# Designs tried in a protein design chat: VHH binders against Dopamine receptor-interacting protein 1 (Dorip1). Part 25

Target 1, 310 residues: Dopamine receptor-interacting protein 1 (Dorip1), of Mus musculus (Mouse) (q4kl13)
Amino acid sequence: MKTLFEEIKASIKNNYNQDRSFWRPVLPWGGVFTIKAGRKAVSCTPLYVEIRLKNTCTIDGFLMLLYVILNENESFPRELSLHFGREFVDCFLYLMDTYSFTTVKLLWIWDKMEKQQYKSEVHKASLVIDLFGNEHDNFTKNLENLMSTIQGSYCSNWHCPTRVQEDQQRTISINPPQEIPHGNLIRLAVDELFCSKIELCEERGCGGLREFSQRVFCHGAPPFVVLNMQHWKPEDLAYVPYYLDLSDHKYLLEGATLFNKEEHHYSAAFQIDGHWMHYDGLRNVNLILLNKPPEFLLLSSLVYIRATEK
Short names: E, the ipSAE of ESMFold2; O, the ipSAE of OpenDDE; V2, 0.75 times the mean of E and O plus 0.25 times the DockQ between their complexes.

## First folded at step 11 (VHH)

Design v3 (from t1 with G33A; framework vhh_7pa5_2; at its last look DockQ between E and O 0.01; V2 from the best seeds 0.00; counts 0 for: pae O 14.0 > 2, placed apart)
Fold by ESMFold2, look of step 11:
Structure v3 (fold): chain B 310 residues (1-310), chain A 119 residues (1-119)
Amino acid sequence: as target 1 above (310 residues)
Amino acid sequence: QVQLVESGGGMVQPGGSLRLSCAASGFTFSHYAMSWVRRAPGKGPEWVSTISPSGGSTDYADSVKGRFTISRDNAKNTLYLQMNSLKPEDTALYYCAKGWTSLPHFDYWGQGTQVTVSS
């Protein structure tokens, strides 16, 4: 029996140019998990016999992307286990490969999300878990220390009361440059966050120059990064770079998540062996091979994978 | 790949001096603060010193202030640690590290160079 990833790759090869879709749904929006045996769930407080998920598009695209990434390189499951835990990674892959899609979403919710990040209630013997919200709160904030970075600085004034400063961030959020009207705005925004610089010290009365080191990953360059771009507008997204340099590590565009504001719905796009796929959990045919890269003008997040070293 | 190769360790008597070097490659050395970290026998990593990207600012752990001097040569992509007035307590594996990282969150690639201070 083939893994889900092997089945998707076979579908790409076997029906190129004719059947652009994978024949069975993957990660359908929502889900229902029925308590199979025993009455343990019925005896708990509150009582329920099934779990019902709704508004899961805030995690579905990223779960699909995570699955693809974990299968992209034989070393990535081991590397990502250092951040997510080996049990999580093993269980995630197993559940995806056995088409246990509601269960893999429950794994994410219970293992990676805090209770205050989602709404839940029991209604007519069903526990209803509602993931209404955005991908940042429901997914990218919950990637443990994977993308943690730190940028340190010194003020040249030895007597500065805050002479040594550190800025630690757990996610990578970039904002459009305000003063630059065109060009590679995404590269510029990344550089603004990461690059070394010297500027006047903002400590009151100091008058020194503050020198910032280039921002570094706290735990080494991760197998993948997510650029959170919730504040970007379609007009700012003329170009999406296929290559980024982060702390002198090379990263290649793996995919993106997309947000349709009118439908209040997320979807995703990603590459497998140079072939672009589109994923949308609300559609009956929810994984489709594209003729060309997607437009990217509805971007919510960009996902990059670490290039192999040479 | 980022590569950091430490050298210059050895055995020295108390009160002696050693100069450690760290050859860096695989990244833009002049853009990063660089640090020395040490691991004494039976202990976890301990921050020793950091130098700014330009070399204009330095900082030291209290235990080494006045005895150790960090420096860098951006033209040669090399970090240095001059260690004077060495004490038995300075015995450790010394690592150079890329950037400013809090323990245990520092990024380093080398195997370290052993410094042993004894008679």
Scores: ipSAE 0.373, ipTM 0.777, lowest interface PAE 2.9, mean pLDDT 85
Fold by OpenDDE, look of step 11:
Structure v3 (fold): chain B 310 residues (1-310), chain A 119 residues (1-119)
Amino acid sequence: as target 1 above (310 residues)
Amino acid sequence: QVQLVESGGGMVQPGGSLRLSCAASGFTFSHYAMSWVRRAPGKGPEWVSTISPSGGSTDYADSVKGRFTISRDNAKNTLYLQMNSLKPEDTALYYCAKGWTSLPHFDYWGQGTQVTVSS
């Protein structure tokens, strides 16, 4: 039986030359994916976008490195336990050994194990998002345009002053429930938003129409969905469903971007087989096992990744 | 939709045995670790056991180690818990859960099957 590490290596080797059109997961503070849209698709430009979410090290890359380090140093369990905590180490290793990471995840690790770090910039049809440099602007302004499942058309009025800005998309915003959620409130809210809607252009005196509809990509449904949860409380994360059905596709919750109210920076929460981890690249102890959402953090965005299962 | 349906519970005398089953559907069963969790009256959920996707690795709570055996049949999408040498302290509602151990919340829980150990 091959070790996880061996499996990863094998997977990397086999998939190194795969088409750029391959969807890879995007997690807060780490990930890469490719979006291809129709050449004349409204609000889907650019036609080709490679999105790289950057921190010091991508989440999966970091996890893989950590796994390797821990396994290679099995003879030093005491030191490792002192450094990471015994419970964390045991849990982490168990998760890594027992959870079947998808091929997609393995490819994601490979892609992000590169030493190259980029600042937030647009380069050669690639959007590099450095969350360390400008978490809020990069995540909110750049990702909302690319990751939203809802797209808006250009105003039907050709003289609309804001027509050229209609490529800017909105993330799905869901208000927190007044009461403890019963059922899948996220799904219900999203379903309401996915119906095509025609609205008057908000431009003063324009009078044109805009159509809001589900985003269409040339290769089908987007690989991920970002939900803006800015107004939600950290504790509300416990009530967020792990599965999201959008149209004919299922999405899995893979992570959340969290805002640290004390230090005024973003961090990431991600789950492995339902077990949540917190990663804060700005801290010395940058990876911790979460038993509950951190109280000092504010929910920012949830990231759902398209499931392999239809 | 993910569904987990537990069965096999019942009343048994101390020292007796029971075998629980959990039928899973709505997800690729063989890709995920599965767990048993129990809840005794008036107590919070307690992790009992976890098994790896392949079934090659298992873990148990100290309270049940040596007495309980977790297993799975991926072809049948079924999780099992063989419980031997049952004690009154094992009396609880037993849940099948998707995912790993020590979580206050699992992705999905079944409805549970009642196990009562009493003389």
Scores: ipSAE 0.000, ipTM 0.242, lowest interface PAE 14.0, mean pLDDT 60
ESMFold2 (binder alone), look of step 11: mean pLDDT 84; pTM 0.855

Design v4 (from t1 with T50D; framework vhh_7pa5_2; at its last look DockQ between E and O 0.02; V2 from the best seeds 0.00; counts 0 for: pae O 6.4 > 2, placed apart)
Fold by ESMFold2, look of step 11:
Structure v4 (fold): chain B 310 residues (1-310), chain A 119 residues (1-119)
Amino acid sequence: as target 1 above (310 residues)
Amino acid sequence: QVQLVESGGGMVQPGGSLRLSCAASGFTFSHYGMSWVRRAPGKGPEWVSDISPSGGSTDYADSVKGRFTISRDNAKNTLYLQMNSLKPEDTALYYCAKGWTSLPHFDYWGQGTQVTVSS
């Protein structure tokens, strides 16, 4: 009757302890899909009788975040269908809402990943798909239709060897400022990537001033953005902004993915109606309501959603 | 929310002139480079010209260099294209675009203004 999202929201209202858990596992790490060779099987015998997924934490956190995002605003399924395809969005939501978690991971793998992005082999009548690696290669790289941006720049020296330049980025990666004042380090890094500016031209032998246009999204301001935080250290993360102004739109912090280097394992944190939750597919209790915003000491990515305005 | 409204098109005889305008709203105009792009009948989009956020730097396609002049007025949030010595091959829908992008990636342009150069 109730969607998974409605069950999670109901669980939030029923908890009263410091750290509170959702009673049913969501998106458990890995998975096994048994191929039915029953009455409706075609006349050929499958090469394998099951599919085994390993090391899925590189997509699990983002799949959970995508599910939350699609439920945050009634317009987002329609908007995101333009980028992911309507059939994908409809199937994704259905599979999540029916707890078909191994199948939703297969949907991502086969619909959105290319074969070269993962390893697979048949081992003793099982197809084994191994997603060992990182979230960029297995998930965020496939968001090019949403995350692509472009920035033009112009050097004042008409003899500059590269007078007019174009920089297209397929994902959004921000770097810590090299000199680190206190405060808004993430905001400064976002502005360095996006804002218009004038700088000394760095082309060798030029000496001119290079003027940058504000960076724009190639396909319009998306319903959500992912900031790849590959080079950030815990000391740089004292302040994570709850809002960003990107492409003249307000974006609100929705969540993050976290990376534990010792375990080589990803988890995620996100908020629903202002309540923070932590998701970790390796835990037997894998969705926990937090009493306060999470510590962002192990950041892998930040996820912001476009605020509704007008 | 972002709006770009082109105007100033029309019919002109070869050798004539037109001045196109683009009224911008819904964003901080002075922070963005701006471009003119055109689409001739049966053809894909063709970049015409661009201008830096301050207006200090401009660039033009070879086919229009010397005949067209791009300019902007940041106080009025308006982009302009002065077109002189018009040729029949300049016949197209002319769009202004927010930012400088590779042509297939223009997401922020208006409905365009028609320029027709014929006898």
Scores: ipSAE 0.294, ipTM 0.722, lowest interface PAE 3.9, mean pLDDT 83
Fold by OpenDDE, look of step 11:
Structure v4 (fold): chain B 310 residues (1-310), chain A 119 residues (1-119)
Amino acid sequence: as target 1 above (310 residues)
Amino acid sequence: QVQLVESGGGMVQPGGSLRLSCAASGFTFSHYGMSWVRRAPGKGPEWVSDISPSGGSTDYADSVKGRFTISRDNAKNTLYLQMNSLKPEDTALYYCAKGWTSLPHFDYWGQGTQVTVSS
């Protein structure tokens, strides 16, 4: 049985002059599924919960992107296992190749439910999960432990109300410059952000200080970096570099989450063998080969993976 | 404005040595990897060497490995290339480039300094 990755590759090769799209199974819009929920998910959630999914686009995109990344970086699974758990990572990889994409999605949802990384409503004996409502946040948070290259310290004020909550790993938020400088816009923005700076605590009246610095990872540099490009315009996509050097490591652009202005939902794009694929879980034709990253959508997040040192 | 100015080129005999310098300005030098690229007459640009922002990591083309040494002084915003045991095939215009990725993905490069190795 061909792996998903192999199938995608084959599709790209075979469809060069043909249909540049193929279909992958996704959870149906508004689909109902029964899965085993973790004990720590929702206090009122039984072991087995009927889950209604409204929108799975973000999760689909994320998982697809993650799978591609994992297959392109041999060291990534190990590193990811440190953050997500080895069992999950192993199961994820296995399921992606052996079972339907839907099954992997359900597993992911279950995991996220346990971590309360979902928007949900309890209705009778069912849990309605609205992935549409938290698309961006879910995607971002799923990678927070691995992707952040910048960390913020706790507020220096021990009485700061938010101090206990500050253990949040943040993505690098890059805002477009007011003036488009000549050069690599992303790099310039990153360069500005990578320098350590001390800021006042955001808590009103706190007066404490917060240090923003390069994140120190006990296991080395993160295997990938996610840049939040939420405020960037689609036209700015043309200026996105394929390569990013951060610290003493080289990174390659492997994917992006995109926001559709017309449909008001997120989709995913990722690169495989030098080709860009667009995945939209809300479309019948949900995977399309692109010549370049889609420019008709707003940028949401860029995903860079650490380049394999040849 | 990003500026890269190469110097140190010249004519040397085979087996000789040269040290190239690149003065960088217009960007935070210490935040960027840097590269040396060369272009020989009638040939396309060739990557020669790169160095990480901190200088802790270096890489070389096979053709120059063991003979060339890339280094940097972040305090002086300067990139260096020590070239030893020069060969006629090393004759080229040498460019300093911002970034340490692969060609042609360098953001900026200088005007180049000419290195000529001839008997």
Scores: ipSAE 0.019, ipTM 0.352, lowest interface PAE 6.4, mean pLDDT 62
ESMFold2 (binder alone), look of step 11: mean pLDDT 84; pTM 0.855

Design v5 (framework vhh_7pa5_2; at its last look DockQ between E and O 0.01; V2 from the best seeds 0.00; counts 0 for: pae O 13.5 > 2, placed apart)
Fold by ESMFold2, look of step 11:
Structure v5 (fold): chain B 310 residues (1-310), chain A 120 residues (1-120)
Amino acid sequence: as target 1 above (310 residues)
Amino acid sequence: QVQLVESGGGMVQPGGSLRLSCAASGFTFSHYGMSWVRRAPGKGPEWVSTISPSGGSTDYADSVKGRFTISRDNAKNTLYLQMNSLKPEDTALYYCAKGWTSLPDYFDYWGQGTQVTVSS
């Protein structure tokens, strides 16, 4: 049986040359899952109830990206199993490969999200799960086993009241620099978070120099990283680096998630065999081939994949 | 590949001295703070000392202050631990770790360790 990855490749050939509807759409927005609730005693007729998923765009793009990433390197399923659990990775790949789209979203919701991260209610014979919100709350917050980093620093003034500082980040959020020249603003923001440096100590009256170690991943360099870009404006995004050095590992741009503020809707862009695709679960044709790299004007997150050698 | 290789361990009498070395490769050594961590028989890991990327700042666990000295040579990609006035409670497997924290659970790479035994 064809995998979702093969379905995606088939759709890019059709889309590239023609403006048509496609036969096999990619992961749709939302979903309905039917559970056998029981049977009526007299007839043995199955009694089913529904689970309805709403506003799933906050996880859909990342689920597509995760599938692409897991199929890009033979070692990544094993590596990610150490962080997500083997059962999750095996079930995720199986469900995606068999086009069990609503079930894979339920796997994420029930296995990786805490109950307080989503709203749910029973409406008649249906359980309605609403993922309204943002990608951080519904997806990237749950990557802490993978994305956690820490950076230590020391002030040269041994009398400094905050001589030793340790900054732990559970996800990777980068902020636009406040006053900087034109250029590669994303690289500068990443370096501000990760690189070793020496700066004037900010403690009032201290006068010392604060030395920062290069930031490290608490559980080793992950197969992929997600840069949360919540505070960036389109004008700040003129250049998106194709590669980054993170803790002495090369990372290559794999994709991005995009947020349309007017529609309050997430979509994604990612590479398949070097070709950029745009994914949007609300479209009839969910996946289209781009003739050039996306402009990232509505960027929500960037996703980079480890190059497998230092 | 990141590699940390410890050496210089051995058996010594109480009051003696040892100098541990850690050869580092596979990363930009001068950009990272480095640490020594030890594990005594039947105990969990205990942070011993850290040193900043430049070597200009150091810190020590209370149990070793004044007796141990951490240093580094960035030209040789080598971390050192000079251990003086050794006590039986210093007996442990000593690890070199990549990272500059006092929190062992946050080091992203550890060496294989070198055994230090302080016996009467």
Scores: ipSAE 0.455, ipTM 0.787, lowest interface PAE 2.4, mean pLDDT 80
Fold by OpenDDE, look of step 11:
Structure v5 (fold): chain B 310 residues (1-310), chain A 120 residues (1-120)
Amino acid sequence: as target 1 above (310 residues)
Amino acid sequence: QVQLVESGGGMVQPGGSLRLSCAASGFTFSHYGMSWVRRAPGKGPEWVSTISPSGGSTDYADSVKGRFTISRDNAKNTLYLQMNSLKPEDTALYYCAKGWTSLPDYFDYWGQGTQVTVSS
C-alpha cells in the first residue's frame, strides 16, 4: 500500500503533465484534491506558491505537501530558506524525516506568531487555539468563491417593495434541524438549503408569500463539497450518508475530519483507491487502513466528491 | 534579538584540548539545530559540526571527525564543542551559528567568535 507521501508525490508528478490551470486544495481531512479553478479560487493550493495556513488539519496537509515538494525540487529549499530562514527549513526537514510532526506544527505556529509580533505571554494560549481551535471555520471561508450560490425570491404580493430579490450567498452553513425528524438529517438539512421553498413575506408588513427558487452554484457545480458539521452533536449524527445529491449532481463521501475527544486532537479519514484510510499527524504510525470511517470520533467535517458520470 | 556569545577559546599546544561554549538568547534554543563554523586566516568559513534540536543527531566535518564532539544543554541554552587532539590546522576563529546546515553561507545568525590557537 502506498504511503500518503507517495500518493502526494504521484499527484504532483501527474500535475506536470496537466494544464497549469489545475489547483490542489488542501482538504480538512488532510488529503489533496486537484480541481480546475479560476484565479480567484480560494483554498486552492497552487504548486510552488506560498500557502498561509493557520489551522491544525490544514497544516498537516500543507506540511506533508511541503515536504514532498522540497524533496522533489532541489531548488526549493534555497528559495524557502530566503523566506522562512535556513534554520527553519533545515529543522523542518529533519523533524519530518524523524516523524516528529507535532513538533513541526508547533514550530510552524510559533514562527508565524513571532513574525507577527505577538506578545510572548500569549504564545502558549494562541498555540493551543491554533492547534485545536476553529480550523473548520477557516477552511469554510476559503471555499467561499467555489461554493458561492444564488437564489431568487419572489413575493406573491404585487405591492411588495422587495417583490424580486436575488440573494447571493458565498458561504453556506448547514445546521441541524430543530426538530429531529425520522430520517437522514444531513440530507434533510441540505435539501432545506437548496430546494425551492415558500415562506411568508414579513418584510414591511407584507402578507404575501415569498417563493424561493432552487439554489444554484454561481460557478457551476463544484468538484467537491465540504460540510461543516461543527454545530452538530455526535449523538445527532445517526447516519452519515455515503451519497449526497446536491443541485442535480451526485456526490460521494470521500473523507472526514475527526475529533478525538479522548486525546483532544483532530485526525482525518479519507478514501484512496476505494479504501478508507485514517491519518493522525500526531502519531508515529500516522496512516492506517480502515474498513470504514471510525465510529467513535466526532465528525467535524464531511468531504463529498462529485461522482463521475459513468 | 538573536544573540550568540562564544567562549572558551585560547592557546594550546598540539595534542591539547579545549572546550568551547556558546550562550544563546533571543530565540527558542531547543527548537533549532545549532552548528559550529570556523574561519582560519586567509581561508573562507568552514563548517565544523552540527547538532539537532534534541541533540540526538550530530554531524562532523571529516577534518574533525573523531576528535571533536558537539553537544548542547537546552535547559541552559548553551552549545558546546569539545575539541581533543588539537592540531595546528585547527587554528581559527570559531563561531557558533544558528542552523542545521553544512553550508556556512546559509546561516542566518553568527556569534562574534572565539579564537583558538594551536601552536608549539
Scores: ipSAE 0.005, ipTM 0.250, lowest interface PAE 13.5, mean pLDDT 65
ESMFold2 (binder alone), look of step 11: mean pLDDT 84; pTM 0.845

Design v6 (from t4 with Y105H; framework vhh_3k1k_2; at its last look DockQ between E and O 0.01; V2 from the best seeds 0.00; counts 0 for: pae E 21.2 > 2, placed apart)
Fold by OpenDDE, look of step 11:
Parts: structure tokens; sequence; C-alpha cells
Structure v6 (fold): chain B 310 residues (1-310), chain A 119 residues (1-119)
């Protein structure tokens, strides 16, 4: 049986006139899904998990991106194993290759909900995921275990409600510039973010100062970076930048989550061997080959992978 | 590439004993928990036993508790299932699995070995 990755590659090699899509299973949209595990099993598996989903596409997109990232660079599984656990990564890859997407999604969700794994424990959890309203936030939460990309100073106000959260931010959030200059707006925004500056903390009632210095990664440059683009409008984007220079490292764009304004859901785009693919878990034809990165779509997140220093 | 090869399956009489072996390769054996599953004709594959990476922890399906023992030899990259007091209902293809110790349903599978308990 061909692996998912092999199938994807095969799809890319297919002639333009051939079917450039294939089906992958998706969690139900707009419903409640219940996971039941056997009581007799050695379990970190929950006995019962209720999941209310309005949209599953964002999670699907994330998992697809993660899969691609893990398969494109042999070093990534090892690196990510430090964050997700080796067994998880192996299981994830296996399940993805077996087309057990739904199971992977459920497992991923559970893993994020329950970090305590004990032998013979039975868990019950209920998770309501409103991905329609908060798809980006939910997506970002799934990336929580990704490498921290920013180390900013804490607010000088010790009573700042977000003081502790600053250290926990693993996703770089960028905002569109007020003035739209000609050029790579995303890069400009990122550069601005990484420039040293002192800003007043705008948190409610805080009034403290925040120092933004050149971003230093505590453990070196992360293998990949996620940029939050939730405040960007499609019309504000002239093009998707393929490269980012961060902390003396070059990063390559490898994936993105996209918001479809018409359908009001998120999808994912990712690159394999220089070709872009689009994944929409809510579509029957949910994976298609693209000629180029999608443009003029709302980019909820951009995923950049550190270039391998050859 | 992960490879699991089960062996030891046979025809035995009720009350008999059998020891299954699973030879593993393609991964750091000592770092992973191992499991045994079985699948009877017309039934779904079911979990039988689990052993932790260190071998310090084991767990069993209720129906096999007290009769089956899972063990491992890391030096030989092998996991074992000692089956005592076998019953006809134990008849199945037995599979060795590598996988997530906390999630018994998600594993790399071997080809399986047939165990038949019949008078």
Amino acid sequence: as target 1 above (310 residues)
Amino acid sequence: QVQLVESGGALVQPGGSLRLSCAASGFTFSHYGMRWYRQAPGKEREWVATISPSGGSTDYEDSVKGRFTISRDDARNTVYLQMNSLKPEDTAVYYCAKGWTSLPHFDYWGQGTQVTVSS
C-alpha cells in the first residue's frame, strides 16, 4: 500500500489533465462526535470524549501541514519528537499513511486536552470546538507545542494580566502595516516586529513598557515558524513571500492556512517538492494540485521551514 | 523500516500452553512499548497484552489475565506471549504490535501467527 506521501508525490507527477485530487476522511462538521475507548485497554485513551465541531477543516489542514513537514525533512521528526513525543510522532505518521485521518484528528485533539498519561486510567472529557467562529485560534492552539519563535521581555508592569503569557507565545503574530508600501508587506511587517523597540503595553489597565529586542531563540533557530495572519485581508496581500530571514537563518514557505470567505471555513495549502497543494477537508475533492501558492485569499497562518544548511 | 515477525503459533489442545515470539527490527526496540493483539475469524482485532519499554509494567485483557504473560528481551529485540490454560475462544491470529504505549489501538503490525485451540 502506498503511503500518503507517495500518493501525494504521485499526484504531483501526474499530467495536468489527470485527476489532481484524492479523498481523505474528515471529522464531521457541525456536529457532536463521541469517542469511546475500551475500559480494559491500557489507556491514555479516553473512555469518553465528546467533541462538538462546527468546522474541522482547520485541524485537517494543520495535520496535513505537519505531515508534509515531517516527511520532507528527515531531521524534523527527531526535532519534533522533543516536543510531541517520539511515539506520538511515529503514531501520527503511521496513521496518516493508513488514511486514518479522523482518528489522527481525534487523537491530536485528545492529546492537547490531556497531557497526563497514566497506565490504566480512564478519562472523560468534553470539548467544544467552534472552528467557525474561532478557527484560527483553535488552529493556533494546536500549534502550541511548536517551537517558540519569540522571546520578548515581560511587561514592566508586574500586574500586567498578559505578562506570563508573553513567554508562552509560540506563534508570531503580525499585523498589516498601516501604510501599504510597495513590496513584500509580510516581510516588512515581520522585519518591523523583529526590530528593537520599546512599546507601551496596551493591555487593559496596564500602562507598562515592553521591550522588543532582536528576537533570540533560546535553543537556536526553530526548525519552523508559524506566522499568524489573522488580521490580514486578502486584498492587502500582493503576493506570498517564499522566503523569510529570521535570526540569521533563512526560512522557506512550506504551508499556509487559508480562509474561504464564501464558504466561511479554513483550508490549507502546502508545498511538496516545489509544488503547491490545497487541502479542504470539507470538500469531496479535498486535495488538489496548484500551480502556485494561492493568492488573494485570507492567510490565517503561514508556515515557514528553516532552510537546510547545506 | 519497521518489521515485526511473529512466530510460535500452533494447534494445541484445550488446557495446553504455547509461547509466541515476535522479532522486531527497524527501530530502537528498547524505547518502545510492545503489544499483542488477536483476531478471531469474523471478529475485530482485539488487544491482548501490553508491556512497557522497560518491561516494568504489563497489562492484559481481562479474559487472559492470569493465563497469559507478556515479556520482552531487549537484547534480542523480541517480545513474547506465554499462553497457558488455553481455551477454544483463544483461537485467533495473534499479532505483535509496536506503538504508542498509551494508545493501544494504534500500532505497527506484523503478519501474525495462527493459534488454534481445539480438542
Scores: ipSAE 0.000, ipTM 0.240, lowest interface PAE 14.1, mean pLDDT 63
Fold by ESMFold2, look of step 11:
Structure v6 (fold): chain B 310 residues (1-310), chain A 119 residues (1-119)
Amino acid sequence: as target 1 above (310 residues)
Amino acid sequence: QVQLVESGGALVQPGGSLRLSCAASGFTFSHYGMRWYRQAPGKEREWVATISPSGGSTDYEDSVKGRFTISRDDARNTVYLQMNSLKPEDTAVYYCAKGWTSLPHFDYWGQGTQVTVSS
């Protein structure tokens, strides 16, 4: 029996002359889940018989990327089970492979999101869940078990009021360089966040030098990293690096999420076996094999996977 | 600027049908989902129907499901609401909106078209 991933790969051709579409929609925007006959939700007041999902584009692109990542390397389901839980990973793959797309979104919402991350109400026997907002708030914030990093620093002035500092980040958000030079701005921003450095201490009246250690992942080098690009302007994104060096591992560009501010809508692009695809859950034909790599001018996030070590 | 113009509202008997139209301009119509809302006198606006930018996904308020159909024509920059089996409870001003959020404060609105269902 073919998985959804195997069917997507089978649709891939070596013809790059024209864009081609996958014949079947995946992860359509929104969704409706009808509660099975003989069961009812009893913990909610008032009672409801169906669940309606709206504005799910804030999670859909990353759910698609997660599916691709879990299928990219045979060891990743096991590794990611340590961070997401075995039951989640198994259920996620099963639901994706059986085209149970509204149910997989409910799995994310109920298992990984806190109630305050979304709006919900019961209206006329329907529970309506609205994911309007920001994909970083609705998805990447919930990757803290995977993405957490820490960097320590020490000021040379013995009397500095904040002499010893620790900076823990739960997600990876990079900022454009303060004085934007020519070159690979994304690598410079990653280095600014991760590399050891010595800077003038910013405490008022201190005058010491602050030494920063290398930033490290709290749980070791993850199978993938997500760079939050929300502060970047299109003109800063002329070059997206194919690879990054993090935590003594090489990370390769797997994909990106894209945000159209005029539409308030997210989409995604990613690679399977070196072939770029574009995903947009609002389209009837929502998975397209591209003739060439996409232009990354509307980035929301970059996703890199850890290269295999022999 | 964004313009939304509704038309097709009328007085109709219970069980009748109407088709509402909303002509859109001032934005790239095919890039946006479209919605219908309605407002009865003295009540807040309530959501009625939503259609995705592609037209492939639709959703409806429970009380109109199976009776109303939302559709779009991107060549004419127009969204439609076909209303069948009309009931007195459907009496309202119907508004077209640009967007797909449940919070109408962030949507652009038309002027509305009056639908009255009365015996």
Scores: ipSAE 0.000, ipTM 0.113, lowest interface PAE 21.2, mean pLDDT 79
ESMFold2 (binder alone), look of step 11: mean pLDDT 83; pTM 0.842

